# Designs tried in a protein design chat: VHH binders against q9vm92r272to629. Part 25

Target 1, 358 residues: q9vm92r272to629
Amino acid sequence: LEERMAFIEDYQQTQARSLLLYVREHQPAELISENGTIFSTTLDFALGKVKKMVRHAEHYSLDDARIKPPTPAEIVENQTFMVQSTDVLKSNAKFKVSEKVMAEYARLAGLYLDQIESLRPDYRWDGSRNLWILKPGYQSRGIGIVIRSSLDDILQWTSNNQNKKYIVQKYIERPLLIYRTKFDIRQYMLLTITDTKVSIWTYRDCYLRFSSQEFTMDDLRESIHLTNNSVQKRYKNKTNRDSRLPKNNMWSLDQFKNYLRIMGAPDGSWSKTYNGFKQNLVAVVMASLDETELLQNAFELYGCDFMLDEHYNPILIEINSTPDLSPSTEITARICPMVLKDCIRVVVDLPKNPTAAT
Key: E = the ipSAE of ESMFold2; O = the ipSAE of OpenDDE; V2 = 0.75 times the mean of E and O plus 0.25 times the DockQ between their complexes.

## First folded at step 3 (VHH)

Design n9 (framework vhh_4orz_3; at its last look DockQ between E and O 0.90; V2 from the best seeds 0.00; counts 0 for: pae E 3.3 > 2)
Fold by ESMFold2, look of step 4:
Parts: structure tokens; C-alpha cells; sequence
Structure n9 (fold): chain B 358 residues (1-358), chain A 125 residues (1-125)
């Protein structure tokens, strides 16, 4: 119940942000009509919700608030907001306000979004569609993963599958695309534990995995949105797909660096991205370590999946404790065996010869 | 005993080309990433280029598209082809070796395991 209420709150907060993003992305005249059905109270609610989010983020360490059940009046107010905001976002419903009033709401939307995004940089990756990805808790390699936008649909899905555990994550709506196609980056990480201390290693090489279809938010099929190879190998590349993309849907790091040069990416873009991988992975590992007991002379190899935003900032998607190292393409046929060989050298040679290769 | 021995340095006119070589011994060359670094007079040592054990390459912005790093695992050599040389490329160039796994967290920072003696490159105007 507690987790369900927390998700409902997250969803409603995201809807408020989605509405404000929609308002910011449009001219005020586009959002209004004298025959409009949407009241300014919907905007007031969204602004108020985001303002509360800013206060909570600023006082996280001194926050005296716990997640609280909503009052009956708050339930009704939330439901009214959800209906009206959905009409705006999905049905292009118009606000019944003057253009000057709408322009002031747009200014406030920008202000509050800037505030919350400065405190929560990950919110910059959200769009206006309030999309969520539902993943089974078991290792399925893409089986059973769905993308949904409706709160009721998401809640019904969990009720219909009550014997299964699902992870619900906000879907990233603004990924960097290559030739209008979604991709992710597989980065390997190694943890080694010696003499009660932990060392975190990142592999210097990586590879990209592409969708078989062009990216669109109007179609939520797995063939467009799930870039892992086990899913994509079941699909034929669409015939209108850019011919410069690899037929096997993988690029080496060197191919990606060449693409960055062709597109005129700022100097140092890859270095910034890779430093971001390292920073994200160190943060996640450190957050986990103080809650675990470590075995001496142990190691773990992880497959880490990243996406990029439009500014080449890394977005950590997941860390897989059982990465698939099968050579499925010429890219993985080279990299995966080398990752294993180099992993063995780190694990075996470091305790015996600290000057040996790493 | 690990040895990295650079060669191919010398004096060259601006706009010219030079090819550096590094011969490696005393370690399993094919399992290491290899790098070139340089140190200009009065400056700190700076990274120039790196090639992974699998052949993937990376370059400092100042040399990108002018320099090419390559390796020959059968001969245990790494080379640096330097084209369109400029006077600011004048430096002692060092060959270095590091593992394919980058240590990003530990009690001690360590970037390169082995270093060569260096070879002088001088670019005149």
C-alpha cells in the first residue's frame, strides 16, 4: 500500500510537471480559446505541486515530511486535476483564460521548472507525456517489459499480475538519437574486493545498441523503444531506416566517436560522457556498499546500460549483475572475450603482483 | 624487467611529419592499453593518444586528425604517426602502458603502470 501510494504521488507530480512543460513549449495563444474547457485552477494546482516539490528537494536532509495519505478533499482535487490535465496533454483541450493571463502562467511554469530541474537534474529528461516503463523483477532479457501512460492502466496491470513483481521507472522521453534511432551504450564495470577495501573499475571500451525502427513517441512498441539485443534480434530492420545505421544494430566506440566528429559535437564530448559514466557508477556503488557485507577476495562483473541526452550527458538506465557476454555480432565477438580476459588478469594478477597489468 | 623504448624522434620543419615507435618487453603487451604522452619545456606532462588492447583509439583535442596511434601485437610495438606538425608539438614524447580496466575508485590513484624513457621531437618554424 505504501509503495502504491508513493507511486501514485510520483505519477501525479510528474503529471504536474508534464503540464508545465507543455505550457512552456507552446505560445500562449496556442493554448487558449474562448470556448476552452480547462480552468486556470488546473494551472494553479500544477504550479502548487511543483512548488512543494522544490521545497522538499531543498530540505531533503532536514525534511520533516513523510509521504502522507491524501485527505478525501485532496483525492477529489487530484482527480479533477488528472482529468483536466489529461485533456490538455492528450486531447489538445484549451484553457479558458486571457492571453495575458496565460503568458503569466507560462512565465511561472518556466520559473518553477528551472528551479526543480536545478535541484533534480534528471527531471530535464522528462517530456510532457508522463510515460512509465514497467519491467518484471526477474531477469527476462526484455520479456514482459511494457510502456504505459495511464495511471489506471498501470495500476490495473499490477493488479492483474499480482504474483509478479514489477519495477516501475519513469520513461526517458528526450534521448539522444542517431539518425532518428534510439540507442544505448553498454559499459562494463568491475568491482574487486581485497583486504576489506573495494576497487571500482570501468572498461575503457564499450559499444552501442540500436533499435531496429525509427524513434517515435506516437508508437510505444518494444521494437522501437527497447534497445537490448535479445529483443531487437527478433525484429527486422524497417526498410525506411537510415542506411548509415549498422545492419546488426551495433556500433563500436570508434564508430560512435566518428559520428560525433561528423555531427560537429563539441570537443571533449566523449570525455565528458565517459567521466559521467564513472561518476554515476561510483555514486551508485557507494550508495549500495554501506548496506552489504563483502566477501574477501571477491569480484563482480556488471553490464551497465546508459543513454545520452541531447547534450551528451549520460543517463544510467540499469546495472546488470549477469551481463550477457555471448558474441552475437562482430562487435561483441571482439569486446566480450577481451572483457573476460582482462577481468581475469585484474582478479588473478593483482593479489600476486601489484605492478601487473590492470 | 619491463622496458618501453621510444625511437623515431628528431628535428622536423613545421608542416612536416614524423613517426614515433615504442618497443615493449617484459610484460604481456597484448593485454595492455598503450599511450603516448608529451612534456614540453616548462610544462606538465600531457596525454596525447591512447590505443586499447582491442585497437580502439582516443586522442587529445590538440592532436586529433593530425596524429594516428597504432599497434602491432606480433612485434610488441606501438607507433604514433604525427602529421602537420606545429612548433607547439615540440616536446619529449613518452610511451606508457596501462590496463584495459580503468581504476576509478581506490585508496591510491594510479594512471599508468609503465613508462618509457622518452624521445625528443623538435618542430622548427
Amino acid sequence: as target 1 above (358 residues)
Amino acid sequence: EVQLVESGGGLVQAGGSLRLFCAASGFTFSSYAMAWLRQAPGKRREWVALITSGGSTDYADSVKDRFTISRDNAKNTVSLQMNSLKPEDTAIYFCAATGSWELVYSGTPQDYDYWGQGTQVTVSS
Scores: ipSAE 0.136, ipTM 0.559, lowest interface PAE 3.3, mean pLDDT 80
Fold by ESMFold2-Fast, scan of step 3:
Structure n9 (fold): chain B 358 residues (1-358), chain A 125 residues (1-125)
Amino acid sequence: as target 1 above (358 residues)
Amino acid sequence: EVQLVESGGGLVQAGGSLRLFCAASGFTFSSYAMAWLRQAPGKRREWVALITSGGSTDYADSVKDRFTISRDNAKNTVSLQMNSLKPEDTAIYFCAATGSWELVYSGTPQDYDYWGQGTQVTVSS
């Protein structure tokens, strides 16, 4: 119940931000009409919602964090906002305000979005569509993953599939694209545990995996949006896909670095990305250590999947404890055996010769 | 006994080229990332280029597009092709070996496992 209520509130807050993002990204004249059906009260509601989010993020308190059932008046106001904002975002409904008034709302939308994004940097990955990705809680190799935009559809899906224990997460609507195509980066992580020490290692090499067709938000099919190789290998590359992309749907790190050079990315973009991988992985591992029953002598190899935003900030998608190490392409045929071979240095050589680590 | 032996250094005029070589012995070369670092008089050592066990390369901004690192696992060698040399490139150049797994938690990042003695590169104006 509590988790359901928390999700509903998150969905409604995301809808308010989605409307303000839409307003910020369009010219005022494009948003208005003399025959417009949407009221300025809809914009006032969205601004008020984001103001509350900014206040909560700036001045967190236990009382403010408590989830309480909405009042009847709040339910009605939320329902009215959802209907009106959905008409704007999905049906291109227009506001019945002057261009000058719309320009002022666009200015305020920009200010409040800038404020909340500075406090919640992850919000920069969101677009105006309020999309959510639903993943089953068991290892399915991408099977059963769905993308939904409707609150009712999400709640019905999770209710109808309780036995699969679905995880609901915001979909990343603004990933960095390469030649208009979605990709992720496979980064290997090694976790070593001794009776007295936990250590996290990242592999200095990685590779990119491409979707089989060009990215579009107008079509939510797996072949566009799920970059998992187990999903993508079921699909043929489309003829409209840029010919510079590899037929086997993978790039080496060197090919990616060359792309960054050709596209004029800022110096240090890869270093920024890789440092971000390290920071994200340390944070996730530290959060999960409280669940570890024993600090035994052990090691575990993980495949970590990242996307990037337009500023080359990494976005952690998932961590796989049983990574596929098969030689599926020339890139994986090269890198996967080296990953395994190099684990011997960390697990065997360093404990026997500590000076090899310095 | 582990050894890294650099060669190919010398005196060259600005705008010229040099190729440095590093011969490795005493360890499983193919399992190590190899790097070139340099130290100019009165300055700290500066990282220049790295090549992973898998062949991926990385470069310092100051040498990007001018230097190329490569390796030959059959001969246990790593080389650095230096083009468009500048007086600022004058330094002792060191070959170094490190693991392809980087320690990112439970301490500071590891320093290099093995180092060569260095080879002098002098670029005249």
Scores: ipSAE 0.424, ipTM 0.702, lowest interface PAE 0.6, mean pLDDT 81
Fold by OpenDDE, look of step 4:
Structure n9 (fold): chain B 358 residues (1-358), chain A 125 residues (1-125)
Amino acid sequence: as target 1 above (358 residues)
Amino acid sequence: EVQLVESGGGLVQAGGSLRLFCAASGFTFSSYAMAWLRQAPGKRREWVALITSGGSTDYADSVKDRFTISRDNAKNTVSLQMNSLKPEDTAIYFCAATGSWELVYSGTPQDYDYWGQGTQVTVSS
């Protein structure tokens, strides 16, 4: 119940940000009409909500433990806001305000969004559709993953599938694309525990996975939005997809680096990305250690999936235990055996010989 | 005994080319990533290029599109083709070996396991 409430709050907050983002990204004249059905109170509500978010981010964590049940009045206000904001975002409803007033709202929207995004950089990756991805717990390879926009749909989905523990995550609506195609990066991580000491290793090589279809938010099919090979192998590549994309829907790191050069990416873009991998993974592992009893010598190999933003910052989207290491493509046929071999070296050889290859 | 022996250094004019070689022995060469680093007078040692055991390559921004790292596992050698050399490239160039797994938490960052003695590269104006 608490988790549900927390999610609802998060969804509503996201809706507020989405509305403000929409307002910021459009010209005031495009947002208004004499016959508009949306009133300024909707904008006031959104601004208020984001302002509250800023305050919390500055002083407190927005953790579930701090979420209070809404009052009946708040529930009604939220419902009204959700309906009105949805009309704007999905049905292009117009505001019944003057252009001057709308311009001021746009200015304020920009201001508050900048503030919250400075505190929560991950919000920059949000779009205006308020989409969420639902993942079955303890499942891998994209099985059972769905994308939903409606709060009711999401709640119903989770309720109807109580036998499955679902993880709900904000869908990244503004990912970096390559030739109009979604991609992620598979990065390997090795954790070793020796004498209660945790070591984190990252593999110096990685690979990219592509969707078989061009990216569009107007179609939420898995063939477009999931990049897992287990999913994509079931689909044919779109015939009009860019010919520079690989037929097997994978790139090596070198191919990606070449692309970066072709595109004129800033110097050090990959270094930035890779360093970001390390930082993110260390942070996540450390956050989890508090919950983990380290009793025995152990090791575990993880497949970590990252997306990139327009500035080549990595976004961690998934960590998989027991990642698929099958030689399904030329790329994985090369890298997976190497990863395994080198993993054994770290776990077995290195303890015996500190100068052993890793 | 582990040995990394660099060769191919020397004096070259700006705009010229050199090819450095590093011969490795005493360890399983194919299991190691190989790197080139350089140290200019009065400057800190800097990373130049790396090639993983699997053949993936990486370069410092300062040498991108000018330098090419390659390896021959049958000969236990790593090479650095240096084109369009600049006076700023003047340095002692070192060959180094490291694992493909990078320790990122808990321990002394072991950047490289083995080092060569270096070879002097001088680029004249």
Scores: ipSAE 0.624, ipTM 0.835, lowest interface PAE 0.4, mean pLDDT 91
ESMFold2 (binder alone), look of step 4: mean pLDDT 85; pTM 0.864

Design o1 (framework vhh_7sr4_2)
Fold by ESMFold2-Fast, scan of step 3:
Structure o1 (fold): chain B 358 residues (1-358), chain A 125 residues (1-125)
Amino acid sequence: as target 1 above (358 residues)
Amino acid sequence: EVKLVESGGGLVQPGGSLRLSCAASGFTFSSYAMGWYRQTPGKQRDLVADITSGGSTKYGDSVKGRFTISRDNTKNTVYLQMNSLKPEDTAVYYCAADTPWEVLWSYTPQDYDYWGQGTQVTVSS
């Protein structure tokens, strides 16, 4: 119940940011019509909601506020906003305001979005579509994953699948694309535990996984949006897909580095990306240490999935505690057996052969 | 115990060739990245070439196209084939074994690099 209410609140906040982002990204003349059906009150609501988010993130007096149930008037106002904003975002409904008034709302939208994005950098990866990805709470290898944009559809899906314990996460709408195609990066992480002391390791090699289709937000098919190889291996690559992309839908790290060189990426772009992987992984592990029961002389292997933004900053998508190490392509047939073998080196060989210092 | 033993160094004339070998023991060789480094008196060791457990190679700018690194996991040996040798290639060449897992954080500082004793390569008339 509490998780349902928290999700509804997050969805509604995301809708307000989505509307403001849409307004920021379009010229005022494109947003208005004399026969428009959407009024300035819809924009006022979105601005007010984002302004509250800014105040909360800045830890003003709202941090001490108790959660109060909404009044009937507040419920109606929120419902009206959801209907009207959805008409704009999904049906191209127009505002009935002057171009000058619309330009001022665009300016304020930009101001408030810049403020919240400075406090919540992860919000820069969101687009205007309020898309959510629904995943089974157990490791599914892409099976049972769906993308939804409607609050009612999401709530109905989770209600119809209560026994499967779904996880609901925002879809990353602004990832870096390679030749107009979505990808993610599989990075392995190892935790070793010796006498209750934890060491964190990252594997020096990684690989990219591509969608079989060009990226488009006009179609939510899993063949476009889910880069997991268990999903992608079921789909044939389309003929209009860029021919420079691999037929097996994977690149090695060396192929990615070569791409960065050819495209004229700044020197050190990969080093920046990899350092970001390291920082993200250390932060996640350190945040979870107090919540885990540590075993004596154990190890845990994780498969970590990242996307990149346009500046080559990593976005951690998920951490898999039971990573699939089976050979599925030429790249995984090479890397996955080596990862397993190299785990034995760290866990078995190094403790038996410590540093030369006596 | 871990051991790296280099061989194949010596005196050679400019334009000549040498093949260095590094025999490894005391660890799971196939799991390690292996590298060749060189050092001249008064300077820091610099990378000549490395090879990952998966076979991917990297070379220092001064040796690209002239040197080739390779490995034989059945013999626990890494090789450096040096062609078109120049006087500036004169150095002590060191074999190194590196972990494929990079330590991000640890309570106990750990040096996982293993080094051989070095082998002298001299390129002169």
Scores: ipSAE 0.324, ipTM 0.607, lowest interface PAE 1.2, mean pLDDT 79

Design o2 (framework vhh_7sr4_2)
Fold by ESMFold2-Fast, scan of step 3:
Structure o2 (fold): chain B 358 residues (1-358), chain A 125 residues (1-125)
Amino acid sequence: as target 1 above (358 residues)
Amino acid sequence: EVKLVESGGGLVQPGGSLRLSCAASGFTFSSYAMGWYRQTPGKQRDLVADITSGGSTKYGDSVKGRFTISRDNTKNTVYLQMNSLKPEDTAVYYCAADTPWEVLYSYTPQDYDYWGQGTQVTVSS
């Protein structure tokens, strides 16, 4: 119940930000038609909601961020906002204001969005679609994952699939694309505990996984949006997909570095990305460590999935404690056995020979 | 299968020059740091020179200014140009590749885990 209320609040806040993003980008206004226009009170509501989010984020308090049950009046106001904002975002409805008034709303929307995004950098990856990704808690490797935009659909899906314990996460709507195609990056991480010494390692090699079809938000099919090889190997690559992309839907790190060179990416773009991987992974591991993890000679291999934004900043999507090491392509046939072999060197040799090579 | 194959060693007179080569296979060479180490009988192995994937170099104090390490990523080869050789440079020279695991937390001394067979360099009249 508490989880349901928390999600509803997150969904409504995301709807407000989605509306302001859309307004900033499109400035939808039509003064002359009364039947198809939405009143400016809907914009005032969205601005007010984002302003409250900025205030809460600035105060750095869990108590200030705590979710309270909404009053009946608040429930009605939120429902009205959801209906009106959805008409704008999904049905091409326009606001009943002049273009001059809309330009001022767009300016204010930009100001408040910039403020919340400076405090919540993860919000920069959001678009105006309010899409959510639903993942089953026990199934891995992309199986059973769905993307939904409707609050009612999401709540109904999780209720109808309680035995699968679905996890609901905001979908990243504005990832970096390569040749108009979605990808993610598999980065391996090793955690070792040796004689009460905790060490976190990252593998110096990684690989990219591509969708079989060009990216579009107009179609939510898994063949476009789920880059896991277990999903993508079931689909044939589309004929109109860029021919420079690999038939097996994977690139090595060297191929990605070559792409960055050819496309004229700034010098150090990969170093920036990799440093971001390292910072994200250390932060997550350190946040999860406790005294039970000080057992001697323990280790765990993780597969970490990242996407990138347009500035080559990494976005951590998932950490998998049971990574797929099967030789599904020429790239994984090379890298996966080496990862396992190199993992054994660190885990076995280091505890027995403290001076042994890492 | 990872392989490092050294060549270019031999006998040379004091003041002479030699160029060592190390051909690498079985890993993504361009992503690894490469190094040269030397060992004299009865003594520990010493760092001669190393080169990062980005081309930054480091030299042991006794060879700085006389030796130059370089790499050619298109040929998967690392080189050691040795000039103004001295009798004290006599040793077996080993090529090494850094482990593919980078430590993010907890300082662990980095040591090379892939080793070549070694090549003898003798500086004598």
Scores: ipSAE 0.331, ipTM 0.666, lowest interface PAE 1.0, mean pLDDT 80

Design o3 (framework vhh_7sr4_2)
Fold by ESMFold2-Fast, scan of step 3:
Structure o3 (fold): chain B 358 residues (1-358), chain A 125 residues (1-125)
Amino acid sequence: as target 1 above (358 residues)
Amino acid sequence: EVKLVESGGGLVQPGGSLRLSCAASGFTFSSYAMGWYRQTPGKQRDLVADITSGGSTKYGDSVKGRFTISRDNTKNTVYLQMNSLKPEDTAVYYCAATGSWELVYSGTPQDYDYWGQGTQVTVSS
């Protein structure tokens, strides 16, 4: 119940930011019409909601983090905002305001978006579509994953699929693309427990997985948006896909490093990305230990999935506690057996010899 | 208990050759990447060559084409064959072992880094 309330609030906050992003991305003259049906009150509501988010982020406390149920008046205001903002974002409805007034709203939108994005860097990955990815709570390997934009569709989907215990996450609308194609990076992580103390290890090799089709937000098909090999192996690569991309939809780390060099990425871009993987994984593990009871296991292997933003900052998408280690391509045929072999060396050799895996 | 022991250094004339060896003990050698680094007084260590557990090699630009790294997993030894030696190659050469799994957080403070003691290579007439 509390999880449902938290999601609904996050969805509504994302809608407000989506409207402001849309306003920031368009010229004022393109947003207005003398016959416009949307009024400045819709923009006032969105600005007010984002301003409240900024204040909560600046003055964060445990009390400020609590989700309070909305009053009946707030429910009506939210419903009105959702209808009006959706008309703008999905039906190209126009505002009935002057160009000068719209320009001022665009300025304020930029100001408040800059403020919240500085306090919540993850918000920079969001676009104006308010998209969500729904994943089965149990290991699926891409099976049953769907993308939805409607609050009602999301709530109905999770209700109709209660046996799968779906996890709902914001869809990353602004990832780094390679040759106009979406990818993720599989990074392995090992947890070992010695005398109730946890150690976190990352594997020094990784690989990239590509979608079979060019990236577009106009089509939400899994063949475009889900880079998981279990999904992508069902699809043939489209003929308009860049020919420089691999037919098996994977790149080695060395191929990615070569791409960065060819594209003129700053020296050390991969080191920055990999250091970010380490920082993100340590933070997530430390935050989850009390809840997951990982201290009961001697060791555990994880497959961690990352995307990158345009500045090569990592975006953690998923941690998989039962990673697929099958030799699905020549890259996984090489890496996966080595990961398993090297993992055994850490868990078998390290307790008797502390340098066995270092 | 873990040891990296370098040998094969010495004095050689320009244009000469030396073969460095690093004998490893106390850990599962075949799972480690092995490397050679060199250091001149007052400067930081530079990568000379490395070899992964799978046998893939990488060389520093100044030694490419002249030096060859190799490993023998049966003998737990990594080698550096140095040909066409130049005065600029004069340095202390260090052997290092790098595991495939990088320790990024430990609840128990312990030193997991392993370097050999180094071996002097002097190229002079």
Scores: ipSAE 0.434, ipTM 0.695, lowest interface PAE 0.5, mean pLDDT 81

Design o4 (framework vhh_7sr4_2)
Fold by ESMFold2-Fast, scan of step 3:
Structure o4 (fold): chain B 358 residues (1-358), chain A 123 residues (1-123)
Amino acid sequence: as target 1 above (358 residues)
Amino acid sequence: EVKLVESGGGLVQPGGSLRLSCAASGFTFSSYAMGWYRQTPGKQRDLVADITSGGSTKYGDSVKGRFTISRDNTKNTVYLQMNSLKPEDTAVYYCAAHTPWEVLYSPQDYDYWGQGTQVTVSS
């Protein structure tokens, strides 16, 4: 109910940003035609919506417009915008304005996007496709995950599968790529509990997992877009894939650090990334503590999945409470047994002895 | 009893080099991450360099390209090779042993620390 309305508002805000991103990324001459079917009012609507988002973010208002039912006039305006913006983004429809006017819209789009992205850094991960990932509510090994771009498709999917709880999240359209290939980073996190007090730990080693073929937004197949090993092990590496990538689709942290040196990444890129892992994980755990039932002298191991943006900022994708510890490659054959042994070391090194079992 | 003993500190001219050593005892050295931290008066300890049990390294932004951390598991020793030293590198340098898990938040202290060794860079 309220969740549905909140999602629709998020989708519409993302559509406005998507249109402005598209305008910013193209030359004005490419966006216009004498026979264009899209009028500048579509851009005015998108700019107005993003400006309202900037104003809201700057003032940190307690007002939540997402839960308000829209007025009939607002429904019509949103429907018109959705149709016109979709024609631009998906059908390459052209604006009927002069090149000079379009250049001014591109300038304003850049200005407003810079403003909102400074306040909402997560928006830098979005592209112009307005894509969403739908995941089954309980942890699975990539099974049942789909990517959708249409509001109607998303709403229909969740309605037809309401007996299954789905998590709907924005797809990260602008991840950092390595040799034109998508990857994620598996980072382990440990929670330990003593006397109802929690400690949060991150493992000092991690590894990368690659897709079996080159990244493209023209094809939404899971073999391109889902980097989970349980998905990728079903597929052979494609011939178009860069030969410098590993046959087993994993890199150690040392191999990634070597890649950063070779590619001339800014000094401190890995330190920035790892510091961001730590900040994200602490924030997530602290936000969930009030709802967590704590046991004395217990521990929980989590597998945390991150992607990176072009500036080496980490993007937390998923936290898995039942991480895959199977020795699927030489990298996991080394890391996973060490992670388990090292969990025992932390538990043994706790100031208080564990409570005796039964 | 866990013990970390630093050596190799001293006075050096700008542009010079020093090698710090930290001898560890009382725990399974090969299973622990080892780090070097430094502290100037009135400031908290800052990361200089870390090395995991697997050999992965991490450096503070101000020392990258100049300092190198390494370990010798047969000697239970971690090293910090400091090159192209600057006056701003002047600090007390501390050796630390960490579990393979870095503490992000804890009500309790799980880190082991050495006594520190003074490094002074001046002419």
Scores: ipSAE 0.411, ipTM 0.663, lowest interface PAE 0.8, mean pLDDT 81

Design o5 (framework vhh_7sr4_2)
Fold by ESMFold2-Fast, scan of step 3:
Structure o5 (fold): chain B 358 residues (1-358), chain A 126 residues (1-126)
Amino acid sequence: as target 1 above (358 residues)
Amino acid sequence: EVKLVESGGGLVQPGGSLRLSCAASGFTFSSYAMGWYRQTPGKQRDLVADITSGGSTKYGDSVKGRFTISRDNTKNTVYLQMNSLKPEDTAVYYCAKSDTYQPWEVLYGSDYFDYWGQGTQVTVSS
């Protein structure tokens, strides 16, 4: 982890939001006890942390708080908060406050979370568990990916695996599920270079990939949480899995659209999702153009992986520069050869930009 | 030489109407599908509506029921009737010749589709 301090700050901010999410999601009476060991100061700290995040998001502070070293007082306050909040979130520790006081904290938690989530929509993907996904920087297809919840475990893992240049990202704890099962969406993107210009294309077809087991946060096994086909093909579908899900763990776009219709999704939900794919992909490519080396009069095909929230907003999980085009299922046997054929159509058959005049 | 010339754009208040026209030349107009696309600054170009040589139409979800595409093969012109305009309809509208289905949607660098007009601005504001 090359940016250790920035990650620690992100982890601590996520812990504060996790505690407030937990408080919001539980009845005040079940959060308190006469013999409670957690004080109201822990909630005050979490609210203060989120309030600072709201101010920063609104006013575009000149300082990135993530890169500043903490003061000795801040170190002590953070350490105390981490211990107390972890006891609540992982050991069901109770607050020693009245029910009326806890109800007021729950109300404030809701207000502050609503404020930060309106300014940072990606925060709506977060649950109360503060989970992180660790990916080796030079690998794809789920190889070497792990999920961790403990700050110490994450720092230990990255320290012990420095040669693999792990990337640490917040785990998406609240994905849209289909029949209680996790999925991602494979979307193809094409970059082309002709003479003087780069062009970005998205394929009009895509497919879904399902986990072999029902989703649960009680178990972090890869068979539940990593939907990549290279991981899932190693597992048998469990007997308690919904029978409407495909045995080969993939759906076509048409099957997904039919599901949206059956579930009563708003008209235009797929259009919203696809527009989000396009926005995410353009943003990533434009941010990366100076760092990406492309050959003149060439093309690059990418496999892009997305997950959705309950409102059909996509989040980009991964971009693979060497996507698997093998016919592993009926779905991929149809789509992958067409993608390759259609790449040739764009590169060979369409008009290209002329050489720049002197 | 394919040439497409859009007209009819302008400033209109929310709830208003505009009719866009695209005059086409340089090809056998009646034999090709035509479409309208729109683009806002910093965003991707999206299909608004298309019409086949036979007159079959398709619309984007956001405009269905409000916009109508039509063609006049005698005048080599395709039209977009826009009703119940909303601020989010504000964009540059482009006419395009679409003779075949394109499985790839261009998000940037539309020069590969050399059969575009120069565009006409539609602004929906009070």
Scores: ipSAE 0.352, ipTM 0.661, lowest interface PAE 0.9, mean pLDDT 79

